# VH-VL binders against o22267r987to1120, part 1

No score or structure here was measured in a lab: all are predicted.

Target 1, 134 residues: o22267r987to1120
Amino acid sequence: RVLVVDDNFISRKVATGKLKKMGVSEVEQCDSGKEALRLVTEGLTQREEQGSVDKLPFDYIFMDCQMPEMDGYEATREIRKVEKSYGVRTPIIAVSGHDPGSEEARETIQAGMDAFLDKSLNQLANVIREIESK
Structure headers, positions and changes below count from the first letter of each chain, unless a header shows other numbers; antibody chains aren't numbered by Kabat.
F, E and O are the ipSAE of ESMFold2-Fast, ESMFold2 and OpenDDE, as the mean of both directions, binder to target and target to binder. V2 is 0.75 times the mean of E and O plus 0.25 times the DockQ between their complexes.
Where letters were taken out, [cut] stands.

## First folded at step 1 (VH-VL; framework fv_ustekinumab)

Design u1
Fold by ESMFold2-Fast, scan of step 1:
Structure u1 (fold): chain C 134 residues (1-134), chain A 123 residues (1-123), chain B 107 residues (1-107)
Amino acid sequence: as target 1 above (134 residues)
Amino acid sequence: EVQLVQSGAEVKKPGESLKISCKGSGYSFTSYWLGWVRQMPGKGLDWIGIIYPGDSDTRYSPSFQGQVTMSVDKSITTAYLQWNSLKASDTAMYYCARLEYYDSGTYEYFDYWGQGTLVTVSS
Amino acid sequence: DIQMTQSPSSLSASVGDRVTITCRASQGISSWLAWYQQKPEKAPKSLIYAASSLQSGVPSRFSGSGSGTDFTLTISSLQPEDFATYYCQQYNSYPLTFGQGTKLEIK
């Protein structure tokens, strides 16, 4: 189960298509950092209330760094605060139009993101394998 | 090579139904949004809407919502634009065009166009 | 809706001329603007995307510039095949909107 967060719906559809081509069967989408925070929070609450063994509502979150109102960095910080109370950590992958190593990309570590992926998604398969190998 | 081939010209009477087609080839049909654009005789371009062939998700221009229906048949890489009841004001050239995804994650432009289908509605 | 206004609506020019046409958006669209060329009785052809990026196969005499609300298409040395109608289109926000077109005519 993957969550794709991007305020541009064309970008969301393309990313979803690439993920499904890689064999990801369940891809959920949303268009803002605030919506991503809501979905994760509600998912965690629901799974705890039901006594679920699988406590994570999503296996991966692809988070666009630049979004109006609540950007990806802020959304990630807020998600991490919520997750601390549940004792879990969802892999959050930063998605940005900036090359890896730019100033913005390096802010991913400070926000609590686990990996960086440029919007070309050329390294998508490698990033997933790297996270799964942990 | 990327090609979009549209169906031939249509002459219809008001009140008749019509379905025109746009066949894609030379690319992954389910990986790109496909749009429809209207051009009335002697006028400019009006965006109708876009459809994602992978899951048939649609986005219509507010001006065309409820006026036409977009659909696809993935098995023959073909998109359709349909009217239930034509009006004389529907007389126009209709183009299909592919939306190119720019990896910056922005909204996209039309990179390849079909040749157009002329629809004439008169009594 | 973002309104796109082109200026002028028509322009007369001679082969070899430097031609400039403009497009103005009613609100900021960053660089998310494309230019299309349409010859009589033909489909539009993509010329430029992202305000300044030339589409593959388009001659280098075409160039685009601008950002925000004000955009320009330039043809550095007009050729006979360039007489056509030119349209700008914003793709920053939905619905997608086109300018009214600029008809480039032989002087």
Scores: ipSAE 0.000, ipTM 0.593, lowest interface PAE 12.1, mean pLDDT 85

Design u10
Fold by ESMFold2-Fast, scan of step 1:
Structure u10 (fold): chain C 134 residues (1-134), chain A 124 residues (1-124), chain B 107 residues (1-107)
Amino acid sequence: as target 1 above (134 residues)
Amino acid sequence: EVQLVQSGAEVKKPGESLKISCKGSGYSFTSYWLGWVRQMPGKGLDWIGIIYPGDSDTRYSPSFQGQVTMSVDKSITTAYLQWNSLKASDTAMYYCARRYYEYVWGTYDYFDYWGQGTLVTVSS
Amino acid sequence: DIQMTQSPSSLSASVGDRVTITCRASQGISSWLAWYQQKPEKAPKSLIYAASSLQSGVPSRFSGSGSGTDFTLTISSLQPEDFATYYCQQYNSYPLTFGQGTKLEIK
């Protein structure tokens, strides 16, 4: 189950299509960092209450770094705060229109993101492989 | 003012090693990615790769991966491009250039300031 | 790799002319395109980024337009110092790729 967070409808549709072509059957979308935070928080609460062996509501989150109101960095920091209460960590992949500069790459790591991926998604399989092999 | 000053022209024979340099000044050297671009005589521009001087992180064009090595020495604000064994096909002008960065909108992978170039001639 | 094709390969013009140079990408690159000017025996100089954003210090007679696969660089009133080779560059995806160049010559 994957969550795609991007305030642009076309970007979400393209990302979802590529994920489905890779065999991902469950792709959820939302258009803001605030909504992403809500979905993760509610999913964690629900799974904890159900006594689920799978405590993570999503296997991966693809988070656009550049969104109005609450950007991807802020959303990630808030998600990490909530996750602390549950003792879990969801892989969060930063998505950007181009490769971030070194300063932006450090901002993604400092916010608590696990990897980055440009919007062309050329490195999608490599990023997933790297996360899974940890 | 931002300046990138490159080392002087080189004349080499095939099989020889070479290391050329690019010295940055007038900006925070460790805060900007630095790129290398090749221009063969009478031809256009070919991107080689970029390096981040702060931690030596690199990204190479697939066509140059394994052919050249990018490195930096932060203490003298200098970047290097190195060949272990030169070929006649390496004859070209080599430019270093600073990658543009704008905090609000992120990074754009184009080059805002360029060095004057280093001409490398490889012939027997 | 994304192939960038410029047209024409060379162009002859007179001072005061309106000049247009085109650049075509082999696949969609959104607006992730830059333009450079290179004078003989000199390093390239940045003119335009994000297809239409003018680099600081570049004269307003230069403008860029386009999105997707087709892009144009326009010089509204050609000056003597504008005779040079012009290159487009895409930065939608790695590797970064340049067009072959358009040489602007005196008529």
Scores: ipSAE 0.000, ipTM 0.511, lowest interface PAE 15.8, mean pLDDT 83

Design u3
Fold by ESMFold2-Fast, scan of step 1:
Structure u3 (fold): chain C 134 residues (1-134), chain A 122 residues (1-122), chain B 107 residues (1-107)
Amino acid sequence: as target 1 above (134 residues)
Amino acid sequence: EVQLVQSGAEVKKPGESLKISCKGSGYSFTDYWLGWVRQMPGKGLDWIGIIYPGDSDTRYSPSFQGQVTMSVDKSITTAYLQWNSLKASDTAMYYCARQEYSTGWFDYFDYWGQGTLVTVSS
Amino acid sequence: DIQMTQSPSSLSASVGDRVTITCRASQGISSWLAWYQQKPEKAPKSLIYAASSLQSGVPSRFSGSGSGTDFTLTISSLQPEDFATYYCQQYNSYPLTFGQGTKLEIK
């Protein structure tokens, strides 16, 4: 199961289409960092309460870095805080409309994101392979 | 009532050709210009061009001239947007929209199709 | 080419607020300006044409004004369904050009 977080609906549809082309059948979408935090928190709580073997509500999260109110960096930091209580870590991939500069790359790491991907998603398969190899 | 119905989403590789469609109904198809507008992921609206179905006269944005071809088949009230060789940068939502005045002097779009998502990736 | 500049790029407002967004043309376009609303996951919808004429079926809380180079879209009492991106478009001359959009978020 994959969560795509982006406040732009065309970006979400493009990402969802590429993921489905790669064989991902369960793609959930939301349009804000606040909603992403809610979905992850509720999913973790529900799975723990049900005693589920699979503790993670999502296998991957694609997080747009620049969103109004709660941006992708803040959303990631808050998700990481919640995850510590459950002893889990979801791969979170930063998505941006331009190549990362040194400062943007540092912010990605400091927020707790696992990888960076431009919005063209041309490196999607490579990024997933890199995360899985770690 | 006036409707513009577009073809379904497309997933293609760079270098492939593609033709998407926009079918008009509920109005006199040959009396109105049809426009095409691109919206790239995370971006705003970019005008591609307009076509007059009555005689296939076209007007393209300079940015799209030579990159795409607009055409119509008035017998089935359908307009087309075509690429001979797709690029990853063509990944976008493509809208067709009707121009209210047939003379082309007042080029705003009163009715829009639902959009066709074109995804181009390796 | 005529450049259309929208301001602000984004704003947040509360239900019931009066919201104003502006559009400035780099050259005189008379009254040949349209406004479009694009809701999440939807095609754009025509709101206003000829700077101030309301498209049939659009709620009266939407209004447009201006001529020449400076134009305004006003929502007199913001509703939850008004969360959307708004675009201006000039049709005085070719190529047709859009503003960059104003994203309206409800607090």
Scores: ipSAE 0.000, ipTM 0.479, lowest interface PAE 25.0, mean pLDDT 84

Design u6
Fold by ESMFold2-Fast, scan of step 1:
Structure u6 (fold): chain C 134 residues (1-134), chain A 123 residues (1-123), chain B 107 residues (1-107)
Amino acid sequence: as target 1 above (134 residues)
Amino acid sequence: EVQLVQSGAEVKKPGESLKISCKGSGYSFTSYWLGWVRQMPGKGLDWIGIIYPGDSDTRYSPSFQGQVTMSVDKSITTAYLQWNSLKASDTAMYYCARGDYEWLDYYYGMDVWGQGTLVTVSS
Amino acid sequence: DIQMTQSPSSLSASVGDRVTITCRASQDISSWLAWYQQKPEKAPKSLIYAASSLQSGVPSRFSGSGSGTDFTLTISSLQPEDFATYYCQQYNSYPLTFGQGTKLEIK
């Protein structure tokens, strides 16, 4: 199950279509960092209450770095705080419409993100295979 | 040649139903969003909604929600805009337009437009 | 809904002039803005996407700039074929919305 977080609806649809074409059948979307935080928090709570073997509500999250109000970096930091209490870590992949600079790359790592993808999604298949092969 | 070809002008009375079409050619029909835009006589552009032909997912403007229905027929690479009951206020030019991107790209607007279908509704 | 407001609503200019049209979004739309040109009784033509990226085949005298809420379309040296109505459009969030249009008229 994948969560695609992006305030741009066209970007969400493109990412979802590519993921489905690559064999990912369960793709959920949301349009804000705040909603992403809510979905992850509720999913973790529900699975803990049910004693689920699979503790993660999502296998990975694609997180747009630039969103109004709560950006992707802040959303990631908040998700990481929640995850500490559950002893889990969801792979979070940064997605940016701009070429990464040194400052952006550092922000990605320090926020707790695991990988970075540019707007073209050229490396999406490689990232998916890497995560699934774990 | 990439193009969108729309159906011909329509003259209708209030209360009648209508279905107009937009046929795509020269590109992968299921790889691009298709939008509909209304332009009332002498007025600006009003976005109606978009449909993704690959899975028929639709997004309507609240102003048009419940007023029109968007659909597609992939087998003939054609999109449709339909009214169950026309009003005089539906008199306008209606355009269809392709999203200017493939599944891998995020940075395109609407790059190919149909020629428009003039719909006249008068009592 | 995100409201798009263009300024001015109409503008008179002469061939060779530098023309600037402004578009303001009621909330942050990042760079997700397109510009369109429409000549009388014709379908719109796409000029610019992602605020500043020129569409293929569009003359280099057209340029776009801005991010967030304030955007500008500039025509560096107006040509006779440029007299038209220009529209901005945000595609950051549902529903997509257009500005009211700026009519560029010969002086």
Scores: ipSAE 0.006, ipTM 0.569, lowest interface PAE 10.9, mean pLDDT 84

Design u7
Fold by ESMFold2-Fast, scan of step 1:
Structure u7 (fold): chain C 134 residues (1-134), chain A 123 residues (1-123), chain B 107 residues (1-107)
Amino acid sequence: as target 1 above (134 residues)
Amino acid sequence: EVQLVQSGAEVKKPGESLKISCKGSGYSFTNYWLGWVRQMPGKGLDWIGIIYPGDSDTRYSPSFQGQVTMSVDKSITTAYLQWNSLKASDTAMYYCARQGYSYGFDEYYFDYWGQGTLVTVSS
Amino acid sequence: DIQMTQSPSSLSASVGDRVTITCRASQGISSWLAWYQQKPEKAPKSLIYAASSLQSGVPSRFSGSGSGTDFTLTISSLQPEDFATYYCQQYDSYPYTFGQGTKLEIK
């Protein structure tokens, strides 16, 4: 299961279509960092309450770095705080429309994101392969 | 270059209010937790708490909850530690420090420290 | 709260000596322990995190070991600049707590 987080509807639709073509059958979408935090928190709580062997509500999350109100870095940090109490870590992939400079790459690392992907999604397959091999 | 620069020494009387500052530079201020540590004269380090500048979320040590307030001003990349009414027992060196980051499970240790602010409270 | 106890509270050693400082947690903290060095009149400096990971830029004569409740900081060949107070800190659970410190004096 994959969560796509992006405040732009077209971006979410494109990402979801590409994931579907790669064989990802369960793609959930949301349009804000706050909603992403809510979905992850509720999913973790529910699965722990039910004693699920699969503790993660999502196998990975694609997080747009630049969103209003709560950006992707802030959302990732909040998700990491919640995950610490459950002893789990969801792979979170940063998605951005511009070339990551040294500062943005550093912010991605510091926020707890696992990989970076440009919005063209031309490295999508390679990023997923990298995440799955970790 | 990561730097945390703290405000200068303070000399206060019991009952007075005080707000000391810690200005971060050389990194993304809103993406790192910032902590405060007290060191009383001749004593060891006491963990006060941490604040996340992106949303002002705080975690206080129970011994400091209600005694001090942590806050931030993101526009000037500055964190604050505030007392409403100082006591002689607040006399100490106060350090701010950035929480380090490592991949895997969250591992929060202090990686960069400010130079300290000496607070002296006496009548 | 998790209590951190360091031993000894102070020690004296000669340049070139191997020095070991211990830290004991009142309950299991896995490997969530950091070591800091504080030189006189200075702010603390990070030495080790995750019990055994050396902070970048720290000399290789410093090493950490241990897990659970018992931890050690070792300086393999003491140098004059190592005169300082050393603190352990657990970051397993809030509130994060420090040991009382070990003062290292060069003979």
Scores: ipSAE 0.000, ipTM 0.512, lowest interface PAE 15.7, mean pLDDT 83

Design u9
Fold by ESMFold2-Fast, scan of step 1:
Structure u9 (fold): chain C 134 residues (1-134), chain A 123 residues (1-123), chain B 107 residues (1-107)
Amino acid sequence: as target 1 above (134 residues)
Amino acid sequence: EVQLVQSGAEVKKPGESLKISCKGSGYSFTSYWLGWVRQMPGKGLDWIGIIYPGDSDTRYSPSFQGQVTMSVDKSITTAYLQWNSLKASDTAMYYCARHLYSGEYYEDAFDIWGQGTLVTVSS
Amino acid sequence: DIQMTQSPSSLSASVGDRVTITCRASQGISSWLAWYQQKPEKAPKSLIYAASSLQSGVPSRFSGSGSGTDFTLTISSLQPEDFATYYCQQYNSYPLTFGQGTKLEIK
């Protein structure tokens, strides 16, 4: 189960298509950091109430860094706060315009994200493998 | 050469139905989004909506939701914009345009435009 | 909806002038802004995408800058073929929205 968070609907559609082409069958989308936080929080609560063995509502979250109101960095920090009470950590991958040496890459780590991926998604398979190997 | 070729000018009466077309050539039709833009005489550009030819997923501007229907026929690389019942206020030039995303980290807006179809609705 | 406001709505200039057109978004759109040129009775032509990236085949006298809410299109040395209407457009968020246009007229 993968969650794609991006306020640009074209970007969400492209990311979803690439994920499905890679064999990801269950892709959920939302268009804001606030909605991502709600989906994760409600998913965690429901799974705990049901006594589920699989406690994570999503296996991965692809989070656009630049969104109005609640950006990807703030959304990630809030998700991490909620996750502390459940003792879990969802892999969150930052998605942004490509700049390998940018301050944006540093903000990604500080917010609690696990990887950085440019919007071209050329490194998508490599990022997934890197996270899976940990 | 990548191009979008639109159907010819239309003259209609209020209440009539109409379907105009936009044919893509020189590129992979199902790999790109196709948008529609209206320009009323002497006015600016208004975005109508966008359709993804690969699965016919659509997004309409709230101003046009329920007023028009976008569709595609992949077998002839053609997109359509349709009205069930035309109004005089539909008189405008209608453009189709391609939105390119091909694996670059920056997304192009509408990079290739059709020549336009003039729709005139009068009694 | 994100409102796009261009300034000025029209301006008069002479060949050889440096011309600047501005575009303001009602909320942040990062760099997801495009500029289009439309000549009378012609389809719009893409000039710039991602606020500052020049489209292939567009003369280097055109440039774009800005991020967030404030953007500019600059023509460094106006040519006769540049008299046209210019539109900005945000493609950060649905629905996609255009500015009202800036008509560039011969002085």
Scores: ipSAE 0.000, ipTM 0.558, lowest interface PAE 16.2, mean pLDDT 84

